# VH-VL binders against b7kms5: the designs that were tried, part 244

Target 1, 80 residues: b7kms5
Amino acid sequence: DTFETVRNTIRIESEVDESLRQLCHEERITKETWLEAAYLYLCEKPEELAQVIQLAQERLSQRKAIADYKRAKTMQERFL
Below, E stands for the ipSAE of ESMFold2; O stands for the ipSAE of OpenDDE; V2 stands for 0.75 times the mean of E and O plus 0.25 times the DockQ between their complexes.

## First folded at step 13 (VH-VL)

Design xa51 (framework fv_maftivimab; at its last look DockQ between E and O 0.74; V2 from the best seeds 0.00; counts 0 for: pae E 3.0 > 2)
Fold by ESMFold2, look of step 16:
Structure xa51 (fold): chain C 80 residues (1-80), chain A 121 residues (1-121), chain B 106 residues (1-106)
Amino acid sequence: as target 1 above (80 residues)
Amino acid sequence: EVQLVESGGGLVQPGGSLRLSCAASGFTFDDYGMNWVRQAPGKGLEWVSTINWDSGNTYYADSVKGRFTISRDNSKNTLYLQMNSLRAEDTAVYYCAKDIFRFDSWTLDYWGQGTMVTVSS
Amino acid sequence: DIQMTQSPSSLSASVGDRVTITCRASQSISDYLNWYQQKPGKAPKLLIYAASSLQSGVPSRFSGSGSGTDFTLTISSLQPEDFATYYCQQSYSFYTFGQGTRLEIK
């Protein structure tokens, strides 16, 4: 019995990635096994999953708003 | 499947007006920004305008600012471009394109097949 | 605004050739660079985003590299369907496209 796996590329905020790397090193696990475990754990806990989803939505919205602000500011400064 | 269908192109005199539409399907329209990009005959691509997902912010290339207005009706899954004070240099195929935020950057991941606008006397 | 300069403007190549197209930005744009393919009479199609990430459904013979001001698109083994015009496009400050590179069959 083997797991079917998919190769993925993701982008994580550097501060969060650094903290996650340190945690995985200390616990002698990998990022991919941590991600799988976190998701499987939360699937059994609807209220906690909903909180994580809300946080993820907020982080996505904030990243998007910051990126939108930066491109608008850069366009404004184009005349400099 | 994502589908974008432009319409409303045609012949118009200099100084005239024209309104383009782009009907969207196959994705949640109000989650994505939308763009107009044009291509003059035999020339390259030129970004024209962007509108954010909630009809909040709009942005324009300098060449069209003050003359063109981008808008959207999220209840009809439709993007619009109102073009006023048209000039011969506005002659182009006009594409609508879906804006996506991915890897902390913006990308035009799907395009319509375009509608031709010809401005001539 | 940010100007994008592609090189060469056109080139001829044979099926099976390795092709490289370059793109220079007038200022640093980090990795906010996309590549598009456009066939005659068709809309552009996204190939590469974020300088090096391959769009879903695009063949692996396409690859992108670069950061800052200098970027390349590489086709490792040219196929008949790859003859088209290629555009780079910065996404750092809305959008500016390069002038295009027309790839023709010899």
Scores: ipSAE 0.327, ipTM 0.810, lowest interface PAE 3.0, mean pLDDT 90
Fold by ESMFold2-Fast, scan of step 13:
Order: C-alpha cells, then sequence, then structure tokens
Structure xa51 (fold): chain C 80 residues (1-80), chain A 121 residues (1-121), chain B 106 residues (1-106)
C-alpha cells in the first residue's frame, strides 16, 4: 500500500448519490478519490471553499429541521 | 474541549420541586440540541427530555410528561430541567448530554458527570 | 414506543477474548442505533453511532453491525479497561435505551 487509509461511511441524498455514481463511472474514478480530490482542490481556493461550506450549512440546517419536524409529529400522534 | 457541568441536585420530599442546570462550554451551544438522561441507583439509562437548538421543540418521556419542563438560555450556554411533583421513582443521577446530528438522526456525543437527585421523606 | 432489549444481561470474559453483545428493537429502526460504554461512577461514553460507525478516539477493537431490528457490538480482543456496562440506544424516533449488558472479569 502507497497510502494509509481509513474507512468512512456517509449518508447522502439519493439523487446526489446517483449523479456522483454516474460521474465516477463515466470518468473511471472512484467515489473515494473524487472526495479526496474535491476536498484538496477546495482547500487551495478560499472563496470557493467558503461557498461550499455555506451550501453545506444550509443543507444540514434543512435536514435537521425536517428530522425535528418528524419527531414532533410522532410525539403529537402518541398523545392525540 | 467540550465540557458539561450539572448542578442543582439534592434531597427533596415527594411532591416537591427542584431545578437542575447544565453549564456548557467548548462548542457553539445554540447549534445543538440538549438532553437530560437519568439513571436510578443500580439501574440502566432512561432518556428524560430533549430540547432542540432554538427551543422550538421539546420532547419528554411518558414518565415525566406534565411534571418536568426542559428549557435553555442560549445567551448563557445553560440548559435547565424544572422538576415538579417529584416522586420516589424520580430518584436518580441526572446527566446533561449534548446531541450531534449525523446520518439524519441524533447521537449523544458528550455527557456531563451528573447530579444526584434523591426524592425521599 | 420503541423498546430495546439487550442480551445477555451480564457476561463474564477474560482479557484477550472476543466478546459479542446483542441488541433487539421492537420495530425496524434502520441503522439508527448507538452504543455507549459506562464505567462505575462515570458518565456514559459514545462508542458507535449509526450501527457501525466508530466514534473518533474509540479503539478499533470495537465494532458494530446490524440493521432493522437486530444489532451487535463486538470487542475483538478484550482489554482490562473494557470491563464496563454497555448500552444500546435507538435514535429513530426518540431516545430509548436497552437495559444494559454488564461485562465482568471471569
Amino acid sequence: as target 1 above (80 residues)
Amino acid sequence: EVQLVESGGGLVQPGGSLRLSCAASGFTFDDYGMNWVRQAPGKGLEWVSTINWDSGNTYYADSVKGRFTISRDNSKNTLYLQMNSLRAEDTAVYYCAKDIFRFDSWTLDYWGQGTMVTVSS
Amino acid sequence: DIQMTQSPSSLSASVGDRVTITCRASQSISDYLNWYQQKPGKAPKLLIYAASSLQSGVPSRFSGSGSGTDFTLTISSLQPEDFATYYCQQSYSFYTFGQGTRLEIK
């Protein structure tokens, strides 16, 4: 082995996953190498990195709100 | 580093009231949900209550609903649990726990050392 | 309400042993299952989240598996510091814990 690696598991939106799988298939790369390359590229581009972080924060906030709403509905159904 | 410090525990009579506090530091408090989890002497863990990051939603275990109120003051980085109509079976160590949102759900990633609440006459 | 049942209630083992603890949910919770370790007089510590993801700083001898209703926590080579009580917890709806499994020195 040339690199010391770790195994990570992530959960992403299915539509995004499908798009990424197609890109990786067409370009003959792997999800692992695409993620590494994307992160390394962005680390050298402060303005682009900031935009990606903002999008990530927005997506995280949306997913938290949706999950919290589902919790609230479950609690209401139990006590109604 | 993340630190959670509980206080306010003590001895109280059945039917009495007590307010617990949890002082948080080392993270952006208003970005995370907070939890109270209790453990009766020699028994397992029981989730008590959750409050989301902005106080918009609160959740309670059936055993405490209507008697306990969870709240937070984001300007003071402090979580509270107001406990009313206390019963002997509420006797437990009460832990403050920070959640973290991963994989579209919540996990309790940091815990305080707990504060003992004893309900006895 | 989702109920979590752990087995065994207690387990005796020796240093170097492979130990497996099981957790069952009363309904499907996908992979929304966490494992915690608690030592006497101490607060619980997160070991594993999302059924199989190792928390940062937790030794690699700990692993989790399962989905749906049946889950396992495995310690591949037990160390002295691993004697503790282990709890599973579902995070699918709200938080409910298993009763705990006490891991004791043989």
Scores: ipSAE 0.482, ipTM 0.859, lowest interface PAE 2.0, mean pLDDT 91
Fold by OpenDDE, second read of step 14:
Structure xa51 (fold): chain C 80 residues (1-80), chain A 121 residues (1-121), chain B 106 residues (1-106)
Amino acid sequence: as target 1 above (80 residues)
Amino acid sequence: EVQLVESGGGLVQPGGSLRLSCAASGFTFDDYGMNWVRQAPGKGLEWVSTINWDSGNTYYADSVKGRFTISRDNSKNTLYLQMNSLRAEDTAVYYCAKDIFRFDSWTLDYWGQGTMVTVSS
Amino acid sequence: DIQMTQSPSSLSASVGDRVTITCRASQSISDYLNWYQQKPGKAPKLLIYAASSLQSGVPSRFSGSGSGTDFTLTISSLQPEDFATYYCQQSYSFYTFGQGTRLEIK
């Protein structure tokens, strides 16, 4: 089989990235093929997909909150 | 399709007030921060104000702080900018712009076509 | 406040040319840098986010690079529709725009 690929940039939390790297090394796969396989698997598992989506939403909320705090802090520092 | 439509612009005297609106559609409005960015005639872009997605935290450029108020009505998918004590230097096209959060920061991925505000005696 | 300085303020080029625009931040902004295109009488359009990520729908002839304080926007082969004004924008501390680069036809 042949297929075209698209280059993507992603930013992963350090601890998760390290864990994922280790897993991929042990299983002799790549993060790319892991993401593809995981997504395709979940597409056939609606309940599991819903759980992953919820987890992803929670993580996104955390990232947004942290980022908002950081930029707000920069504004406060201007008056110090 | 994401759409942002500004309204409320017009001619106003110095010291006057004006309220801008931005009607949003094509996305889940309450999930995203919204912004106002202005552009004086023949000049560059200037960030004016931001309101975030959840807590309603608001932020302002120093040039408008104390005079402008950003707000939103999620039930109407509408963003507002209340402008008081207007000055000649506030003359500009005012754009509303949608945030998107990627790579731990925000980007303005969609803009309205803008509404012109002219402050003149 | 973080100041953004673009170079050049204006340039003339021909269709097919390789064009590079530079943006410098007064302090490190990591990769929190965006590029916008604006045509006369129109709203700005997002081209690049996170310094080097191409916005969906933007032609691949556009590319961005850099981190820290120095950034570049490159158009590999200029097309007629690319003549416009380009702005860099930091999103490290809310938003600050460069003064813009006007790209005109030679």
Scores: ipSAE 0.665, ipTM 0.906, lowest interface PAE 0.7, mean pLDDT 95
ESMFold2 (binder alone), look of step 16: mean pLDDT 91; pTM 0.933
OpenDDE, look of step 16: ipSAE 0.593; ipTM 0.898

Design xa52 (framework fv_maftivimab)
Fold by ESMFold2-Fast, scan of step 13:
Structure xa52 (fold): chain C 80 residues (1-80), chain A 121 residues (1-121), chain B 106 residues (1-106)
Amino acid sequence: as target 1 above (80 residues)
Amino acid sequence: EVQLVESGGGLVQPGGSLRLSCAASGFTFDDYGMNWVRQAPGKGLEWVSTINWDSGSIYYADSVKGRFTISRDNSKNTLYLQMNSLRAEDTAVYYCAKDIFRFDSWTLDYWGQGTMVTVSS
Amino acid sequence: DIQMTQSPSSLSASVGDRVTITCRASQSISDYLNWYQQKPGKAPKLLIYAASSLQSGVPSRFSGSGSGTDFTLTISSLQPEDFATYYCQQSYSFYTFGQGTRLEIK
């Protein structure tokens, strides 16, 4: 008897990943358990959760803008 | 359940026009980009056009640029493709496809059943 | 345009077989490659995105690998419902599909 788990893959900014890896190494925890703990902690703090969601929305918007810029550049290059 | 239903296909003469519609349900339509992808009889898939969630970004395959116009009406959860100056090589099943943004790219995660467009005399 | 070359065009297999389909891009596309399954008269269904990530609801017998220009789709133990046409697609620069691989019962 234990937790039922799911395996997934995520892609995050390399600088953030490096910082998180260092934190996990120093504190002797894993990225999986840190993610679970962070989410569970924030679920009990609605005001802080809302702030994190806002930051996530801003970061997602920036990534979409960068991807859209790359698409536009590709179209310009194909025209000759 | 996510559902995309295409309509508007049919038989047209070369040089003619058709407007295709795609009715979306089961998801928040105005949060996602939409695509048209076609498949000629017995052939492979060819991307035709993309429109983002607010119509701010629109792109076309070179083969249809200047002849086709993609648009959407978020109040009706409907995607459109206006096809002008149709050619025999435009004969295909036209699929409506929803995109999703993952890993800094767009992937086509759900497709409609398609509508057949035949350009012939 | 980025060209996608898929091989073989068709192959025959039996239930329980391990099947591998290959896809090659004309230039490096990193891991921006998707795999789709299409049954006759039906719309394509997304199987794998980002070269190796399994779409929700897709059986674990499907797997993808590769990076850069060479990619593979593997079905570890073929089931009756897996007989279909498979397409690779690059999403690095819009969308270009391979020509498809028809998987037929032996």
Scores: ipSAE 0.364, ipTM 0.840, lowest interface PAE 3.3, mean pLDDT 91

Design xa53 (framework fv_maftivimab)
Fold by ESMFold2-Fast, scan of step 13:
Structure xa53 (fold): chain C 80 residues (1-80), chain A 121 residues (1-121), chain B 106 residues (1-106)
Amino acid sequence: as target 1 above (80 residues)
Amino acid sequence: EVQLVESGGGLVQPGGSLRLSCAASGFTFDDYGMNWVRQAPGKGLEWVSTINWNSGSTYYADSVKGRFTISRDNSKNTLYLQMNSLRAEDTAVYYCAKDIFRFDSWTLDYWGQGTMVTVSS
Amino acid sequence: DIQMTQSPSSLSASVGDRVTITCRASQSISDYLNWYQQKPGKAPKLLIYAASSLQSGVPSRFSGSGSGTDFTLTISSLQPEDFATYYCQQSYSFYTFGQGTRLEIK
């Protein structure tokens, strides 16, 4: 009679987290159920899903670039 | 599914050169950074070198800088390590390892079985 | 640049024991710390990434914790297949491994 669940850990931008937490508080839902609902909704909306995937790819590329910059900076500071 | 197979190890004299290869399969090779990590007999792991997924950026441990060169051929799904001016302390099993980007950092998620390099007279 | 020190270097334990291995970084690395397991004659296997996230397929008896400079790997109930050498690794500035902790059967 119970859903089988898995625990996932995610790291998101702090501004986004604050906004999402406020939304969940106001609507009396949890971040877990919001994520499930958002994914299920988008799976039924192929055009909207494609748009979300594009935004996700852009955000991932930006985060990789930032991480690479930090890595290069740390290597440079090693010899400072 | 993911497979990394190292080759090119062997016995070489001090001051010699050796080229290691790592053949990759089971994933899109040109989307991921690749690494060499070594382990001397009975000792711990030591990171040697990293090459980014875009083939542009390379990084080296201080112990090998200027002597080793990491490279890749994305058309052949192969990673290389050119080792020059070899020293006895370079004796180790050399592992090929794949990067994965998670939580704003790179982690080594798959490793090959290693190839033994022995530097001795 | 960043040195990683593990303790202990070796320990003996029995099946069913709770085992804790610690790792210390010479400077703050936030949570950019990974744990690997290596069995004799085999390549290392990723266990934990980002200090506390369990890699897919790794048993839930393994857990990681910590941030900044001090980190721990815990095995809640040791199994026969867990006897191995464990390594921590910082990924904040490329890769530096701890010296390893050899977990031996008592």
Scores: ipSAE 0.389, ipTM 0.846, lowest interface PAE 2.9, mean pLDDT 90

Design xa54 (framework fv_maftivimab; at its last look DockQ between E and O 0.86; V2 from the best seeds 0.00; counts 0 for: pae E 2.3 > 2)
Fold by ESMFold2-Fast, scan of step 13:
Structure xa54 (fold): chain C 80 residues (1-80), chain A 121 residues (1-121), chain B 106 residues (1-106)
Amino acid sequence: as target 1 above (80 residues)
Amino acid sequence: EVQLVESGGGLVQPGGSLRLSCAASGFTFDDYGMNWVRQAPGKGLEWVSTINWESGSTYYADSVKGRFTISRDNSKNTLYLQMNSLRAEDTAVYYCAKDIFRFDSWTLDYWGQGTMVTVSS
Amino acid sequence: DIQMTQSPSSLSASVGDRVTITCRASQSISDYLNWYQQKPGKAPKLLIYAASSLQSGVPSRFSGSGSGTDFTLTISSLQPEDFATYYCQQSYSFYTFGQGTRLEIK
């Protein structure tokens, strides 16, 4: 019909996932439909979309820095 | 759109030095870590070195540590590998590879065509 | 360092066959395993990352599975362009590659 779908795999922070699961359970919606609705809503609100993008960039930067720190620590321990 | 072009390979004598370059285009160079991976003729792939997106950290395989130095110039979108004290076993095609951060890990998503380094008398 | 072992080292198959290549890590690497395809004279191409995620632009006949120490790459219906050498690679602690599996035409 009108819906062609794709399956995606994502890795998100466990406490965020737990909060989202609780929300979906209470509101009787699914994680996939919540994600679709949130994105479509934000696409119509450029100022809010920009704020979400900034938060996403900050979260990505933090996760990269943590991973890089762990990598550096592993290399240091190997050579010590 | 992403392109990585290696250069600087050639024939060198054992004990000699060589500097490889990798010119990057089609992505924001200073957002990504860069890597050198080599492959001896007829053999498999061997990771050589990694540098993070801002040159804050560098890492080396045990086989090249102390002899090779990875560096980058983000203003020129260029990655380098300075190779000193070259040995016959360093003979290989050297690939430049861009990483990408996914699932809290780095994957080598794009590779250059490679440049051949031959260490022989 | 983490050692990666592939099986088989070489394999002969026909177009349309289902092909399976395995990879074993010397220690647990969770799902930090990638698969690459390399054709003679060319650079490697990323096929699968995080054990089971298909890289954009890679045909859906390629799939990966596994976690911990044992991993599998499957080609569901082999095509002529799939004859190549395949490498697994751990990205849990930097990078080490398997020795490669050479996929040859019967």
Scores: ipSAE 0.489, ipTM 0.868, lowest interface PAE 2.1, mean pLDDT 91
Fold by OpenDDE, second read of step 14:
Structure xa54 (fold): chain C 80 residues (1-80), chain A 121 residues (1-121), chain B 106 residues (1-106)
Amino acid sequence: as target 1 above (80 residues)
Amino acid sequence: EVQLVESGGGLVQPGGSLRLSCAASGFTFDDYGMNWVRQAPGKGLEWVSTINWESGSTYYADSVKGRFTISRDNSKNTLYLQMNSLRAEDTAVYYCAKDIFRFDSWTLDYWGQGTMVTVSS
Amino acid sequence: DIQMTQSPSSLSASVGDRVTITCRASQSISDYLNWYQQKPGKAPKLLIYAASSLQSGVPSRFSGSGSGTDFTLTISSLQPEDFATYYCQQSYSFYTFGQGTRLEIK
């Protein structure tokens, strides 16, 4: 590479990951370059960026709720 | 910069009560779960209690259940721990710690410097 | 409850040494494992989250690995400021800490 990169770990919902994988395969790109390109594109599109942020916030809330439920369940199961 | 500042610690007799506070700043307080973790002198870390970010649900270690109450005031960015029926074994430095949600689980990413609680006759 | 067991409880090492600390969970916790560093009179500091992710600002000499029940914290080249007590913590069912590993200067 002609530029410095940073290794990141991400956890993506399985259905979304599979869809993204298929897209990247068809378009002969990688998830990494897709994320870079998508972010850079959105940085120039304030309205679209706002929409994506809102969607991301909603998805985060859902993930948190699920996680809260799961750990609460572990507490309940201890007494069963 | 994230800051957590505990207060309210001190000396109390067995059977007594004490209320700890944790003043939070540098982040959106109401978006995060908060925790109390304690450490007896020369001992390890022990999770005490959690209050979640949304529902306000509270959870406790068995060692404090029924005696301690965790609560929060989002308007004041403050976390509380009401400790009743205190015992000698409750003697510890009490830390407040912030949750962070990553990879579908929580981590305590920021801690206060703690406040010392001593239960002794 | 999920019990966390660290090994060793204490160890002595020299600056420049490679140090490894292990942590075992009494049941599978996936990768919901965190590592903390604590120095005397100070609050714990997060080092690693999700078993292998380095917390921002933590030197790259620290690394974590493992999943399920067995986990490892590695310091590739020990520095003077690394002498401290280290704790593993499961976040699968709220929080449980290992008993700690005291890393002392040889």
Scores: ipSAE 0.736, ipTM 0.918, lowest interface PAE 0.7, mean pLDDT 95
Fold by ESMFold2, look of step 16:
Structure xa54 (fold): chain C 80 residues (1-80), chain A 121 residues (1-121), chain B 106 residues (1-106)
Amino acid sequence: as target 1 above (80 residues)
Amino acid sequence: EVQLVESGGGLVQPGGSLRLSCAASGFTFDDYGMNWVRQAPGKGLEWVSTINWESGSTYYADSVKGRFTISRDNSKNTLYLQMNSLRAEDTAVYYCAKDIFRFDSWTLDYWGQGTMVTVSS
Amino acid sequence: DIQMTQSPSSLSASVGDRVTITCRASQSISDYLNWYQQKPGKAPKLLIYAASSLQSGVPSRFSGSGSGTDFTLTISSLQPEDFATYYCQQSYSFYTFGQGTRLEIK
């Protein structure tokens, strides 16, 4: 019957993406099925989900800090 | 529901001072950068100032550097703009705006209603 | 600083028309480009972020494209409620807005 999907785009660090592509190829799955499976698996494991969320928050914080540094540097360098 | 409510606008003479406030609700204030953006009557939008979410780092448009000071009180969920040495060209509606970091970039996703500042003798 | 130039400055169009507004940056800004809609007496509303990503609740007739220096906002079939001024805004070096494009219905 109906299996509704949503089209999404995401931005992933290149080495992580390369590793994920290799895993999916070796296991004969797709990135989308891996993402769905990973989320559904973690939903029933509160402690593991919390650990993944903590790591995701740390990566987000790092990305924000890098982006903030870049925009501040770009503003300064317009006078260089 | 995200809400941003500006206040403190009004009529002031050139050389005078005003302090604007923006009361925030509906989100975790500490996690987001905050901005002031102004619009002179009949004119376009001009970014004024940004204050960082994590540090006290502040940034200003050249047109207001040295005269305006952005600050925040995270315990009161309130953003401030201290405006000194006001000039006629500062006459505008002042909006506060919340940024959000998505897709490795910054966006002003929610805006207040604005408060009018008029600088006139 | 990074200057953002919109074209056209004003535009008249009929309901159902395809409308295109362009924005040019004075230097490359990658895809760090947002689009806002502003109606008279109201605050701006976010339409598009990261050049092409549609903000939640914005009708699918709005789309954005471009990277580098040249960007486009498209309304595929103009509706009466789309009468507004549209602003592009770079987020590469804090924020600079284009001068705006006033869209009026014939």
Scores: ipSAE 0.415, ipTM 0.833, lowest interface PAE 2.3, mean pLDDT 90
ESMFold2 (binder alone), look of step 16: mean pLDDT 92; pTM 0.940
OpenDDE, look of step 16: ipSAE 0.707; ipTM 0.913

Design xa55 (framework fv_maftivimab)
Fold by ESMFold2-Fast, scan of step 13:
Structure xa55 (fold): chain C 80 residues (1-80), chain A 121 residues (1-121), chain B 106 residues (1-106)
Amino acid sequence: as target 1 above (80 residues)
Amino acid sequence: EVQLVESGGGLVQPGGSLRLSCAASGFTFDDYGMNWVRQAPGKGLEWVSTINWDSGSTYYADSVKGRFTISRDNSKNTLYLQMNSLRAEDTAVYYCAKDIFRFDSWTLDYWGQGTMVTVSS
Amino acid sequence: DIQMTQSPSSLSASVGDRVTITCRASQSISDYLNWYQQKPGKAPKLLIYAASSLQSGVPSRFSGSGSGTDFTLTISSLQPEDFATYYCQQSYSWYTFGQGTRLEIK
């Protein structure tokens, strides 16, 4: 009857982390319980879940594009 | 579940050509970048080439630039490496490797068993 | 281009030993460093990504640490299946591997 938990590591944008940290402090909750609650809530709301997934996919694509840009720039500079 | 199977290796004379293939299964091939990494007998790993998920970007190690061409066919879940003007120092086991984007960087999370390319006369 | 240097090139150890392998980058790569294990005749296997994150299925006796230019792979309480060659790899620029560290039975 007790929760069985796992420990995970994540990397998120520093501005988002700062904003979430402030929210958790003001509401007296933790990042882990906010994540659990947000996911559980969205699982009951398919249209909202789809919107969140779309935003996540867009943010992932942007991070990939930035990484690709840095790699491309490095390769171009090798022969300058 | 994830499988990468290389083929096309063999013995070739200096100046010759070979085309390697890598058949992928167990994941959505067109969502991931693919890589070739080689290893000369008794030596360490050397990255050879990378192709993005959509073929929009390709990258090569200096040692193979202008001689090798990486390509993919997403409809067949297959990665290719066309190797031209082969030299003795290209002798190696060639591995196909899938990348994954984590923590704002790329890492090679699954590898095939490799195919041996021997350049000798 | 970024050069990766591993130390030592080889070491001998006994089952139960604590083993450390180091990797140095020629310039700062933040935490964009991966560790791979390769057994003779086999393909490499990802152990650690982003300097310190364990790949799923990798035993907890493996750990990574470091940032910038200096990185360490540690195996606490070495097991028989751990005798292999270990490679570090930077992913900050475009892929450079260290020369490898061969871990052998003492």
Scores: ipSAE 0.244, ipTM 0.801, lowest interface PAE 4.5, mean pLDDT 89

Design xa56 (framework fv_maftivimab)
Fold by ESMFold2-Fast, scan of step 13:
Structure xa56 (fold): chain C 80 residues (1-80), chain A 121 residues (1-121), chain B 106 residues (1-106)
Amino acid sequence: as target 1 above (80 residues)
Amino acid sequence: EVQLVESGGGLVQPGGSLRLSCAASGFTFDDYGMNWVRQAPGKGLEWVSTINWDSGSTYYADSVKGRFTISRDNSKNTLYLQMNSLRAEDTAVYYCAKDIFRFDSWTLDYWGQGTMVTVSS
Amino acid sequence: DIQMTQSPSSLSASVGDRVTITCRASQSISDYLNWYQQKPGKAPKLLIYAASSLQSGVPSRFSGSGSGTDFTLTISSLQPEDFATYYCQQSYSYYTFGQGTRLEIK
């Protein structure tokens, strides 16, 4: 008896990954199970879930802006 | 379901103008950059233009700079391409393509079926 | 302008074959490389993004690898529906496509 699982690949900020990796090592859990537990816990906490979603939206907007700036800069540099 | 439907293609004489439209549905239009990509008969894909989610940035291939203008109306979920001073080498199927942001990079995840532009006298 | 060159321009293969297509960028693009499949008369479909990530719904027989300037698309066991033209595309500085690789039935 096993859970039906899917493989996911994620890119996250390196400092966040380092912190999460240390937490998982110290608590003897995996990133996969931590992600599952965090999501399930937050789904039962609507106010906390809303705060997490807001932070996620802000982080996504920042990463999009940075990526857009970088690709615009590479276009500009081709003429220098 | 994500759908992109292009329209406005047709036959035009060299030096003429056409305006293409792309009607989008099935996703939050103003969260995504949009693109035009063309393909001449029997040839490969050529990126034409990109507009970001809020119209703050527009970019063009060198072959169309100064002649084509990309724009969008987020209230109508519609992307446009105004094509002026058309040349025979602009003859192509024009695809509307949605981008998606993953791994801090941009990828064209959904494409319309295209609209044919023929520049000929 | 970042130039993308694919190799080969065409190849013939049989169902069950392992197929490899290569793409080279004129300058380093990190992992900002996507692969698309296009069937005759149809719009392209995304197969792989960020050099090696499989798009949802794409069969696992497709895989991508590489970084910097040299990239590879592999089909581990070719199926009848895989006969198509394949394009690589850099997204490092907006977009340029390779010339395409036409995969034909033997």
Scores: ipSAE 0.397, ipTM 0.845, lowest interface PAE 2.7, mean pLDDT 91

